# Ledger of designs, part 23: miniprotein binders against UPF0696 protein C11orf68 (C11orf68)

Target 1, 235 residues: UPF0696 protein C11orf68 (C11orf68), of Homo sapiens (Human) (q9h3h3)
Amino acid sequence: EDGFTAEHLAAEAMAADMDPWLVFDARTTPATELDAWLAKYPPSQVTRYGDPGSPNSEPVGWIAVYGQGYSPNSGDVQGLQAAWEALQTSGRPITPGTLRQLAITHHVLSGKWLMHLAPGFKLDHAWAGIARAVVEGQLQVAKVSPRAKEGGRQVICVYTDDFTDRLGVLEADSAIRAAGIKCLLTYKPDVYTYLGIYRANRWHLCPTLYESRFQLGGSARGSRVLDRANNVELT
Key: E = the ipSAE of ESMFold2; O = the ipSAE of OpenDDE; V2 = 0.75 times the mean of E and O plus 0.25 times the DockQ between their complexes.

## First folded at step 18 (miniprotein)

Design q4 (from q1 with Y16R; at its last look DockQ between E and O 0.83; V2 from the best seeds 0.77)
Fold by ESMFold2, look of step 18:
Structure q4 (fold): chain B 235 residues (1-235), chain A 92 residues (1-92)
Amino acid sequence: as target 1 above (235 residues)
Amino acid sequence: SITIRIEIRKGDRTWRFYWVVEDPERLRRFLRLILRWLRYLKVDEVTIEIKADSPEEAREFAEILRELFEELGFKDVTIRVEGDKVEVTGTL
């Protein structure tokens, strides 16, 4: 049953990737237009399929903001997948270290901080803060899911270009916190997605590399960050 | 495990997806869901490659894919089976 749910969600994710996206692209659009765009398309009101009363009459897969420095680069995804298939038939152990090495070898290094919020002001405010941070250059690219037809939580994804660059990942966490985000954040390298490795996988791999919790006080960047693979705080 | 690669064309855009499915029984339902979405999205051409655990299983998946492509209204369906791999292409 649990595997069927994962496959259902994977198919819906494919459909969302292929449907039209609502994009604010700072590479071609003046930053002064951002606030009007955010007001027109709040993620709590933009619906997946263009329901009555929505600002969109057509399907929307994602709402996204591309920063000035965003340069799309997926790396050698096909080579990664071929090497993964060979590894599975080799009898060698499959570990987080093995996946890290494959990702490095094939230059599939992107990853993302994720947050899940219910529709409403809190979601729209969080997205607006993230979008501004992207346009201002503190973050490179982010997206948020549209409102589901029956409701439920929505997700904001904030991408980083190299999950092996721990300082860069932590700098993105700090930029998210500086935008006023207080909720739990989880970090997932894209390599797991490209290899079809989800939460309930047969290797018991954990796609979540880091968890970030907001904290007050101290010299922290507003976060307490836990390395999930080693169960240690990076602080 | 079963590896699925899908290449999808609509206009001048191309998408590629990769999935791993452990249970052959769930594969048929998953592929039906995928193809139903692709028909809804009005894609032009779909190529699905499946790597099975054996040549016999690959031939079984070839029949499943042929049936699903026809059920969901895909045309010009071509099937190629080589060892433990099957490739099916169809158009809308």
Scores: ipSAE 0.737, ipTM 0.909, lowest interface PAE 0.9, mean pLDDT 88
Fold by OpenDDE base, look of step 18:
Structure q4 (fold): chain B 235 residues (1-235), chain A 92 residues (1-92)
Amino acid sequence: as target 1 above (235 residues)
Amino acid sequence: SITIRIEIRKGDRTWRFYWVVEDPERLRRFLRLILRWLRYLKVDEVTIEIKADSPEEAREFAEILRELFEELGFKDVTIRVEGDKVEVTGTL
């Protein structure tokens, strides 16, 4: 069973994307309502399947906050997939640089900082900090997974518009750190998800481009960001 | 490698998913998981396109898909094999 974890997670992610979302949309809802919404739907209490006594009676795939500047644009995902298949057939070497170029060509540039937190106060506090940063315009969009029946860690995803914009990726890390989040962050471009490229893929592609580690007393950003592809510190 | 495209319709909404699997056994297991989730989600229609490495393998995948769709109570199951590609459509 251990060898099938990637496919399980992919199927669960698909189902979560298709189930109802609890959304706070700052484009249509006053920022003054955010605190009440956060209090109503704390991620540690919102259950994936709407369990009795949870804030939600129906299944929830994600809890999300959309900023004022949020515009959903995934680019040409179909063209990207076709080009990826053609590339595989060509026998050309596939590198992280190749995927970057495909992503640029097809405008599939979104990516996300990921953090995993245990259910509870720390998660809800982290989420509240992120949600405020989104509503205040420091971040574009974020989502958090609801509580699973088995418990386990919940994931917060903080999106950026362009994984190739190092400055934008680093600014999002800074905003997350400013919200008081001290855990490990990993940055993943969505292009890897759209192409079905997971951990331990045959091309040895790492879907994690960046890693952010919190640093006490260090840089003004409060973190060290590592480029995993090049093994270079960016901060 | 086996490429899987899934198009899902529920009401006026359509979702598209894309995966790559390395072997037929993983494919079968993965498809079973996906179709179970789609049943849970009460989707209206599912279309699965699989690109195989050969026409022979595409026919094997067509049978796998038929069995899984029937096992999982999908209706109006249609299967098309074209070269190294198989397309299956079903409703819930």
Scores: ipSAE 0.765, ipTM 0.925, lowest interface PAE 0.6, mean pLDDT 90
ESMFold2 (binder alone), look of step 18: mean pLDDT 85; pTM 0.855

Design q5 (from q1 with K51R; at its last look DockQ between E and O 0.69; V2 from the best seeds 0.76)
Fold by OpenDDE base, look of step 18:
Structure q5 (fold): chain B 235 residues (1-235), chain A 92 residues (1-92)
Amino acid sequence: as target 1 above (235 residues)
Amino acid sequence: SITIRIEIRKGDRTWYFYWVVEDPERLRRFLRLILRWLRYLKVDEVTIEIRADSPEEAREFAEILRELFEELGFKDVTIRVEGDKVEVTGTL
């Protein structure tokens, strides 16, 4: 309302990343425990600040599931930021290709499919499907935002290791669709987050590289994936 | 435009945050917001680096940072101004 919404959302996202996470780690926890964990911590009921009557008494930034093959690697984020500052001062044109090259150079290659769902059964069911896909090795890692006090939509993030690997990005979309998720998906590289590149940025960069729309009766993938940068359908 | 880089340490973990603001008023507001969150999070140390458009503006930002760090109860506040760049470090 006060024209500072982007900064509020960015600060809240930062705080959520730094607050405690509820994690199911398939590397250390048997897959047979997943259903009990999902029942204990349904994302529609887990509250951001541990409200009375919630499954959590402490603040929760994210609820996450780590797959067996998950290895956290953020790359050289500090070097990326320094190179980005140097690029801005150089007066060189900044393009999506420039950011791609910076990301590659600094190994900051992670990206995520994002879906926004209202709190409730549909969210919890979607999350359960994603969590299973992660534990089964179809996806590497996913997280979901807890319920906010004000309500609103919760976000599920499904990560891929390399936003430059188009096949890996498309495989993750397929796995999400196979989990029964039919909502709009948008794919955002983490490099855009690390560089403070959001919607309506001064460089006119679109932080969303891909959009996936569910399609009934379409290809085996059940979705159409649009490359937003090139305005080309990939599927 | 004003570039803000924030390094946040809590225990053995470090986080990096990057932002850009258009003007000093927005900078002050943003920094106050971030530092309040960092207090909430009970971080151990924060370093903020700001790149200004001039050395004069960097000095202005240094004072803004000092005031905000002190207002928000950060300790061991150190400020360095190097040309158009200001760096502030503080602990909680």
Scores: ipSAE 0.800, ipTM 0.944, lowest interface PAE 0.5, mean pLDDT 91
Fold by ESMFold2, look of step 18:
Structure q5 (fold): chain B 235 residues (1-235), chain A 92 residues (1-92)
Amino acid sequence: as target 1 above (235 residues)
Amino acid sequence: SITIRIEIRKGDRTWYFYWVVEDPERLRRFLRLILRWLRYLKVDEVTIEIRADSPEEAREFAEILRELFEELGFKDVTIRVEGDKVEVTGTL
């Protein structure tokens, strides 16, 4: 029932992170092999638990592509969490600016653009475009969820290395749009995930920093991006 | 609110998770879901640390964790309570 859904979603997310991932790693794999790999593992057909008829016989938590420049560094997550707990008892106000400073201090700077698509051709085509952009160097790293047993929407995550670098975040949005993606994108800094701050939290914080909407009217090309923290349009 | 830290070891890999639980009445169900997944994933060792709102609440959570670790077949269960924190470690 709906009253227990949040707990189930959190446990499922943990399990997906811990299950094996299907990874195309451009740092060790020639780019000419990408198209065959994409054809073997379309995200609309790779199943979370290895359903009959799927290309995977074992559970898959995520499908991912690592670019040539991918350099993983999650930062001082333990220090971040300790400082967050101290802050909650300090009497200081808890605001988006407070979280931003905490993330900077502990070097937990990564974030991601998110898109949600139904299983099928549009999802597989979008993922292929993103994966090519990663291998070609326009994006650094991306992942897509596998298909659940009931065909709900799947998520593509496109990472950036520093959510405080607004120009870098906007360039990633531009690269996503250049791959032909027209759906709504939302941007979430990883600091919110590491602190367990989700929608409808007690501090009324919004984990979505930016929203990007495709715009093709008039003279505009690309996106209209809204800064959710300041409620201002950036483009 | 209640904070939950989990350290999970399987082979040469270790994972860390952190959650905030606003409603203590949901805590037992959430922990059961987590531990059922960890048993299914065949992890080697699990350490759960909970920060409660009081030392009394921490002692109550210690008993909940003891019951859940035993219910789900964890071995070598060690429980430590210090102030408003409880730490439980178990192996499969």
Scores: ipSAE 0.763, ipTM 0.922, lowest interface PAE 0.8, mean pLDDT 88
ESMFold2 (binder alone), look of step 18: mean pLDDT 85; pTM 0.846

Design q6 (from q1 with T14R R59E; at its last look DockQ between E and O 0.69; V2 from the best seeds 0.75)
Fold by ESMFold2, look of step 18:
Structure q6 (fold): chain B 235 residues (1-235), chain A 92 residues (1-92)
Amino acid sequence: as target 1 above (235 residues)
Amino acid sequence: SITIRIEIRKGDRRWYFYWVVEDPERLRRFLRLILRWLRYLKVDEVTIEIKADSPEEAEEFAEILRELFEELGFKDVTIRVEGDKVEVTGTL
């Protein structure tokens, strides 16, 4: 068998979080500079480790755009983790409802829409559209992974500040679609990441709350959004 | 399952990571990969806390962490075991 790929990926994800990020910060940088920045640092060409011929000579963990209203706040993550451990030892059932309540109690409410695209023009075009939406104030903050491996998919994350605010999450979906994005989107609350709860977990929790699919043949901005928790279409 | 908490310092910056490992057979490899990355990133200080499933398992993990910190060249290594928890701190 081909061993420990999952452990390798988890450790590399930690390293990407800790390495420098390439950031366009609209709070301190004029919006007129965005197009030049996007042309200089297309995500399909920005390499994870600063390969020869890439626009970056140093390692890059993430490429990010911060909007004017972006105010980073992870909430009470340490309190969340302590309460999670106490819950596990209590013998009480662990359900999506108990996890939601834990996130509310500790103010760990952020979440993100995710899209996965192969390196190339489609990825760079999608990122540019998202970055413009952030700088124009339609979205708050987004990031995209750099290119780390030939043929591997890259990820764009578009953050929202409160996964319990359904209307706000749907407005972010609409803003993403208005930027011309037609691929599958999935929405994941950050609480799952902070607790180390991934798709394969012993509680059978599903970290994906919503799926958004672009509607073919309908409105150019239409999407079909499924609420995974209640198995209900929201559109 | 096994819970791993890591606090990392480099200059004025700090990071916190939290992982849950269901399979202890892969724990040494996972910790080695993490510590190799932290050495490559040239961090100043690392604190790892593991909550095991038993006090006996916590003592086994203490030995693993001691060996890995030494293998990867960490200095000023301190180890504390209390019940089912082990905490190791080291510097580069």
Scores: ipSAE 0.728, ipTM 0.908, lowest interface PAE 0.9, mean pLDDT 88
Fold by OpenDDE base, look of step 18:
Structure q6 (fold): chain B 235 residues (1-235), chain A 92 residues (1-92)
Amino acid sequence: as target 1 above (235 residues)
Amino acid sequence: SITIRIEIRKGDRRWYFYWVVEDPERLRRFLRLILRWLRYLKVDEVTIEIKADSPEEAEEFAEILRELFEELGFKDVTIRVEGDKVEVTGTL
């Protein structure tokens, strides 16, 4: 209410990343157990703080599914931050290209497709579709936010290893669409999160690189992907 | 603008958080918010590095950090000011 919303959301996101996660790890758990796990922990019912009557008694930051090929690598986030500070002090122009180059140099290349859905059956169904795609190896890793006390929309994040690999980003969009998801998707590199670059930042950087819109009767991908930086359709 | 780097340790895990605020009042408010969350999370150690626009402002931020760490019950609080940078470390 008092113009401190970005800081609250950032702090909540930090806390969610640090709280316990409910994880299905396909590297250690048989794929046959996925349906039982999804039924036990539907994201519309899992509560952020373990409210009475929820499937979780303890706080849950995220519900996640790890694919067989998942290898957590965040790159050199510290080096990235130091280089970003040095860049700010240099007085050099800061562009999306500059951030891309910093990300490459420090191997901070992860990014995610984001979708926001209201709690309920549609969310749980979307999550189940994504979780299957991850376990089947069409996607590497995904997470969904638990239900907040205030309600509101939950977010599903579907990761790709390299936001600079346009093909990999587009393949993930295709896999999400194949899972039956028709909502708007936005793609955000993690480098923008690690550098505190949000909407309406002083550098006028758009943290959303791509936007995917579902299209009926379109190409085999079922979506149109817009490059937001260049304002060009990729599909 | 004030740059804030936060390193958080809980057990063997480390997290890095980065933020920018426009003014000292927002800084104080943001730091209080973050440190409350870190207390909730029962982290073991927090290091906050702030880059100021001047050494004088860095000393002001050092005092803000001291007050907040003490207010929120952090232990083993150490503060270092080096030019336009302040580093604070504390434990829970």
Scores: ipSAE 0.800, ipTM 0.944, lowest interface PAE 0.5, mean pLDDT 91
ESMFold2 (binder alone), look of step 18: mean pLDDT 85; pTM 0.849

## First folded at step 19 (miniprotein)

Design r1 (from q5 with K42R K85R; at its last look DockQ between E and O 0.65; V2 from the best seeds 0.73)
Fold by ESMFold2, look of step 19:
Structure r1 (fold): chain B 235 residues (1-235), chain A 92 residues (1-92)
Amino acid sequence: as target 1 above (235 residues)
Amino acid sequence: SITIRIEIRKGDRTWYFYWVVEDPERLRRFLRLILRWLRYLRVDEVTIEIRADSPEEAREFAEILRELFEELGFKDVTIRVEGDRVEVTGTL
């Protein structure tokens, strides 16, 4: 029925966050070194636990690229969590609008576009395109999971700094598509992550705010982006 | 709902995680998964704070946490129960 999917994924996500990351940081590393780094650490070959024959001998939780303009700031996460607890005991209804307001009040505004790809050349090519977009300044920060199991899909996360800035989120979608990526993208605000809110939660909140589907034709070759909260197309 | 707050120390680094669990019967399984990972990761100290829906439930979770910390080899286990909150600290 339910299985251990949500609990298992949450625990594994914690472990990945705590293990070492492989990071290309454009703030301290020349852009000319990016291609060599990408060739050394293709995400389809970097293993989660350092398997024999992989380029890494030790566990890797994430592979990440930080852009030159990236300034990490999660906002007031502790205040957000305290306000969330107070809200739950207040008896007030909890809605997507409530979470949005909490995120704004506490400046926890980051979010991410997600894509899932099977291990192989297509994944490595997509990641390389994303990494270049980050170093060139079209995107701010991205990460990709290492290979954990044969045939298992891997995830690329492309972050934006403000999920309430719809134009900024759509600009990131465009930059992803310009890198040649045509698969389904879903967008999730980080506020759901910091509050530990999963898909099957008691408030029926949907952590996916936007879906992006690539389409051809017409005057544009861009995305069709659906606002999941309002069930309206933005493009 | 049940709120889980975890503080983890390893060397000079500290991590904080926060989860909401809707179903108490799933809580034991989730905590076991978490503590197994923390043992594998060789953390130095872990503190788990649970806010239950009642003081009676908090005492129930205190027993669950005691059993899990012992099962997974944590040492110097301290348990505090205050109202609807339980806090358990252990070291590896």
Scores: ipSAE 0.723, ipTM 0.919, lowest interface PAE 0.8, mean pLDDT 88
Fold by OpenDDE base, look of step 19:
Structure r1 (fold): chain B 235 residues (1-235), chain A 92 residues (1-92)
Amino acid sequence: as target 1 above (235 residues)
Amino acid sequence: SITIRIEIRKGDRTWYFYWVVEDPERLRRFLRLILRWLRYLRVDEVTIEIRADSPEEAREFAEILRELFEELGFKDVTIRVEGDRVEVTGTL
């Protein structure tokens, strides 16, 4: 059974994306309502399937906050996938640079900072900080996974529009750190998700481009960001 | 390796899913898992495109897809085989 875990997690992630979302949209809802919304739907209490006694009666795939400048654009995902299949058939070497060019060509440029936290106060506090940063315009969009039945770690995703814009990726890290987040962050482009490229893939591609570690008393950014592809510190 | 592209429609929204499996047994198991989730989600339409290594393998995958769509109660099941590619569409 252990040999199919990746497929189960992928199917669950697909289902979560398609189930109803609890959304605070700053474009239509006053920022003054954010605190009441956060209190009503703390991520540690919102359940994936709407269990009795949870804040939600219906299934929830994600809890999300949309900033004023949020515009959903996935690019040409179908064209990206077709080009990826053609590339595999060509027998040409596949590199992180190849994927970057495919992503640019098809305008599939979104990426996200990821953090994994245990359910509870620290998660809810982290989410509240991120949600405020989104509503205040320091971040564009974020989502958090609801509580699963098994009590596993929940994930917060903070998106950036362009994973090829190193400065924008670093600015998002800085905003996350300014929100009081001290845990490990990993940055993953969505192109890797759309192409089914996960850890330990046959092409030896690392889907994590950046790693951010919190630093006490360090630079004004409060973090050390590592480029995983080049094994170089960016900060 | 077998590449799987899934297009899912529910109302006015479309989702895309892409996966790679190593063998036909893993393919069958994965497809069954996905189609069960799609049934849970009450999607309107599912299109699955699979790229095989041969036309013969594409026909084998077409039969696997037919069986799974029928088993899981999908309607309006259409299957198209073109060379090394198979496309299956069904509704719920």
Scores: ipSAE 0.807, ipTM 0.945, lowest interface PAE 0.5, mean pLDDT 91
ESMFold2 (binder alone), look of step 19: mean pLDDT 85; pTM 0.852

Design r2 (from q5 with V20T; at its last look DockQ between E and O 0.67; V2 from the best seeds 0.77)
Fold by OpenDDE base, look of step 19:
Structure r2 (fold): chain B 235 residues (1-235), chain A 92 residues (1-92)
Amino acid sequence: as target 1 above (235 residues)
Amino acid sequence: SITIRIEIRKGDRTWYFYWTVEDPERLRRFLRLILRWLRYLKVDEVTIEIRADSPEEAREFAEILRELFEELGFKDVTIRVEGDKVEVTGTL
């Protein structure tokens, strides 16, 4: 309404990252406890601000599951930002290739598959499937946003270590599909988030690299993955 | 365009936020929004670096930052202007 929606969403995302997380860490917690944890903290019922009657009394930014192979590494985000500023001042053309090179140079390579679901059984079921895939080692890490007051869509994020590894990105899509998820997926590198590059940015950069659509009876992967930058189907 | 880098410390953790705005009015509005969230989060320390197009603009941004930090009850507010860059640090 006020033309400031991107800034609001960015600030809310920042706050969610900084608020407490509900985490199941498979490195320290037996996999046998996952079902009890999922039942205790269904994402459709966990509230962002710890509303009365919710499973959480305190604010929750994210609900997350860490796999056995999970290692948090964001790379040189500060160096990336400095190089991005220098690039802007240089007057050189800014392309998706430029951002890819910056990301590689600064080792800021993480990315995520995103899915948006309405609160309820379908969300909780999708999250349970993803959480199991993470604990079983098919995925490394995932998070889901808690329920907002206005009943808006919740987002599940499934991370990959390297957005430049097309095979790894496609393997994660396959694992998500194997978990029974049939909704639209979009893949976004974290480099775009770290640089404040959102939809409708002045550089005309699309922060979505891939789109996955579920396909019945299609490829062995159960999805059709589109490269948005090149408008080419990968599968 | 105005580039904003925010470093946020809470306990032993540091977060980085990066944004770009088109004009000083949007800058003020954005900074106010962010600083309100940071107050909600009860962060320990905030550092904001802004790159301006000129030293004169950097001084204008320094005043905007001072006003906002003071308005929102940040303590130990320090402001540094170095050429086209402004850095503001404050605590909660």
Scores: ipSAE 0.795, ipTM 0.942, lowest interface PAE 0.5, mean pLDDT 91
Fold by ESMFold2, look of step 19:
Structure r2 (fold): chain B 235 residues (1-235), chain A 92 residues (1-92)
Amino acid sequence: as target 1 above (235 residues)
Amino acid sequence: SITIRIEIRKGDRTWYFYWTVEDPERLRRFLRLILRWLRYLKVDEVTIEIRADSPEEAREFAEILRELFEELGFKDVTIRVEGDKVEVTGTL
């Protein structure tokens, strides 16, 4: 069969969410244990389905770090989904503004900065820096995918609590850069995830809201952040 | 579009997934992929709710779900069709 269908990827993503996660939870684990944990489970070596030659013999869906103040807050997801269904049957136009309004109305406001890196030292170093920032309280929660097939990139997700709060989103970008991360970052509101909307959707909704590029020199913060929907620079 | 809501129980844990599907002609393959994974993960109970574009389509999806639940070894299969919605529950 064709190995690149959206359906196959969606089903695999479900399986990853349901498989066991490797979690460092700062709410219940002393910060002094973080370095040993990072050394035991580098994301470039933790395997998606387990391997006797890797740190994990069993499947791992995600590797995650929860900060001291991490408090899960999904909002009114059920109401969001019901309103989405009603909107689709109404015949009204569906736009990025419509999705933003639904997210605000139902308090489904979380989102995440994403970075994609090949397996290896650069990925493991980036993850370690992010994990330390979470445990130290500069970031609230992050996760990284385990290693799969050769040639596959892995993803680090750094969550924020309100995509409409531009200051908070930019502060998270700054914390990521302070951890030494220089690669491209993209930001996706969680509303697209909770509605199961694919990138190549018929409404031309763009799930990437912001794009951050590392910039030496002229910028006081060292990042150039672009609002993708309006093609406007925020920095 | 068609919406799929799934509730999955294993032990004391419950997961919820939601998808917006634009191509109903691929729906059988997508549902088979989902149910194959859930069987592999050894879940206890699965409830799938599909909101179709018409009551006729909902009845078609009910038959598809019934066939897939049986194909993949789910037991105690119950089906409820109300208007444009179909809900199927099964256990492993």
Scores: ipSAE 0.817, ipTM 0.929, lowest interface PAE 0.7, mean pLDDT 89
ESMFold2 (binder alone), look of step 19: mean pLDDT 85; pTM 0.850

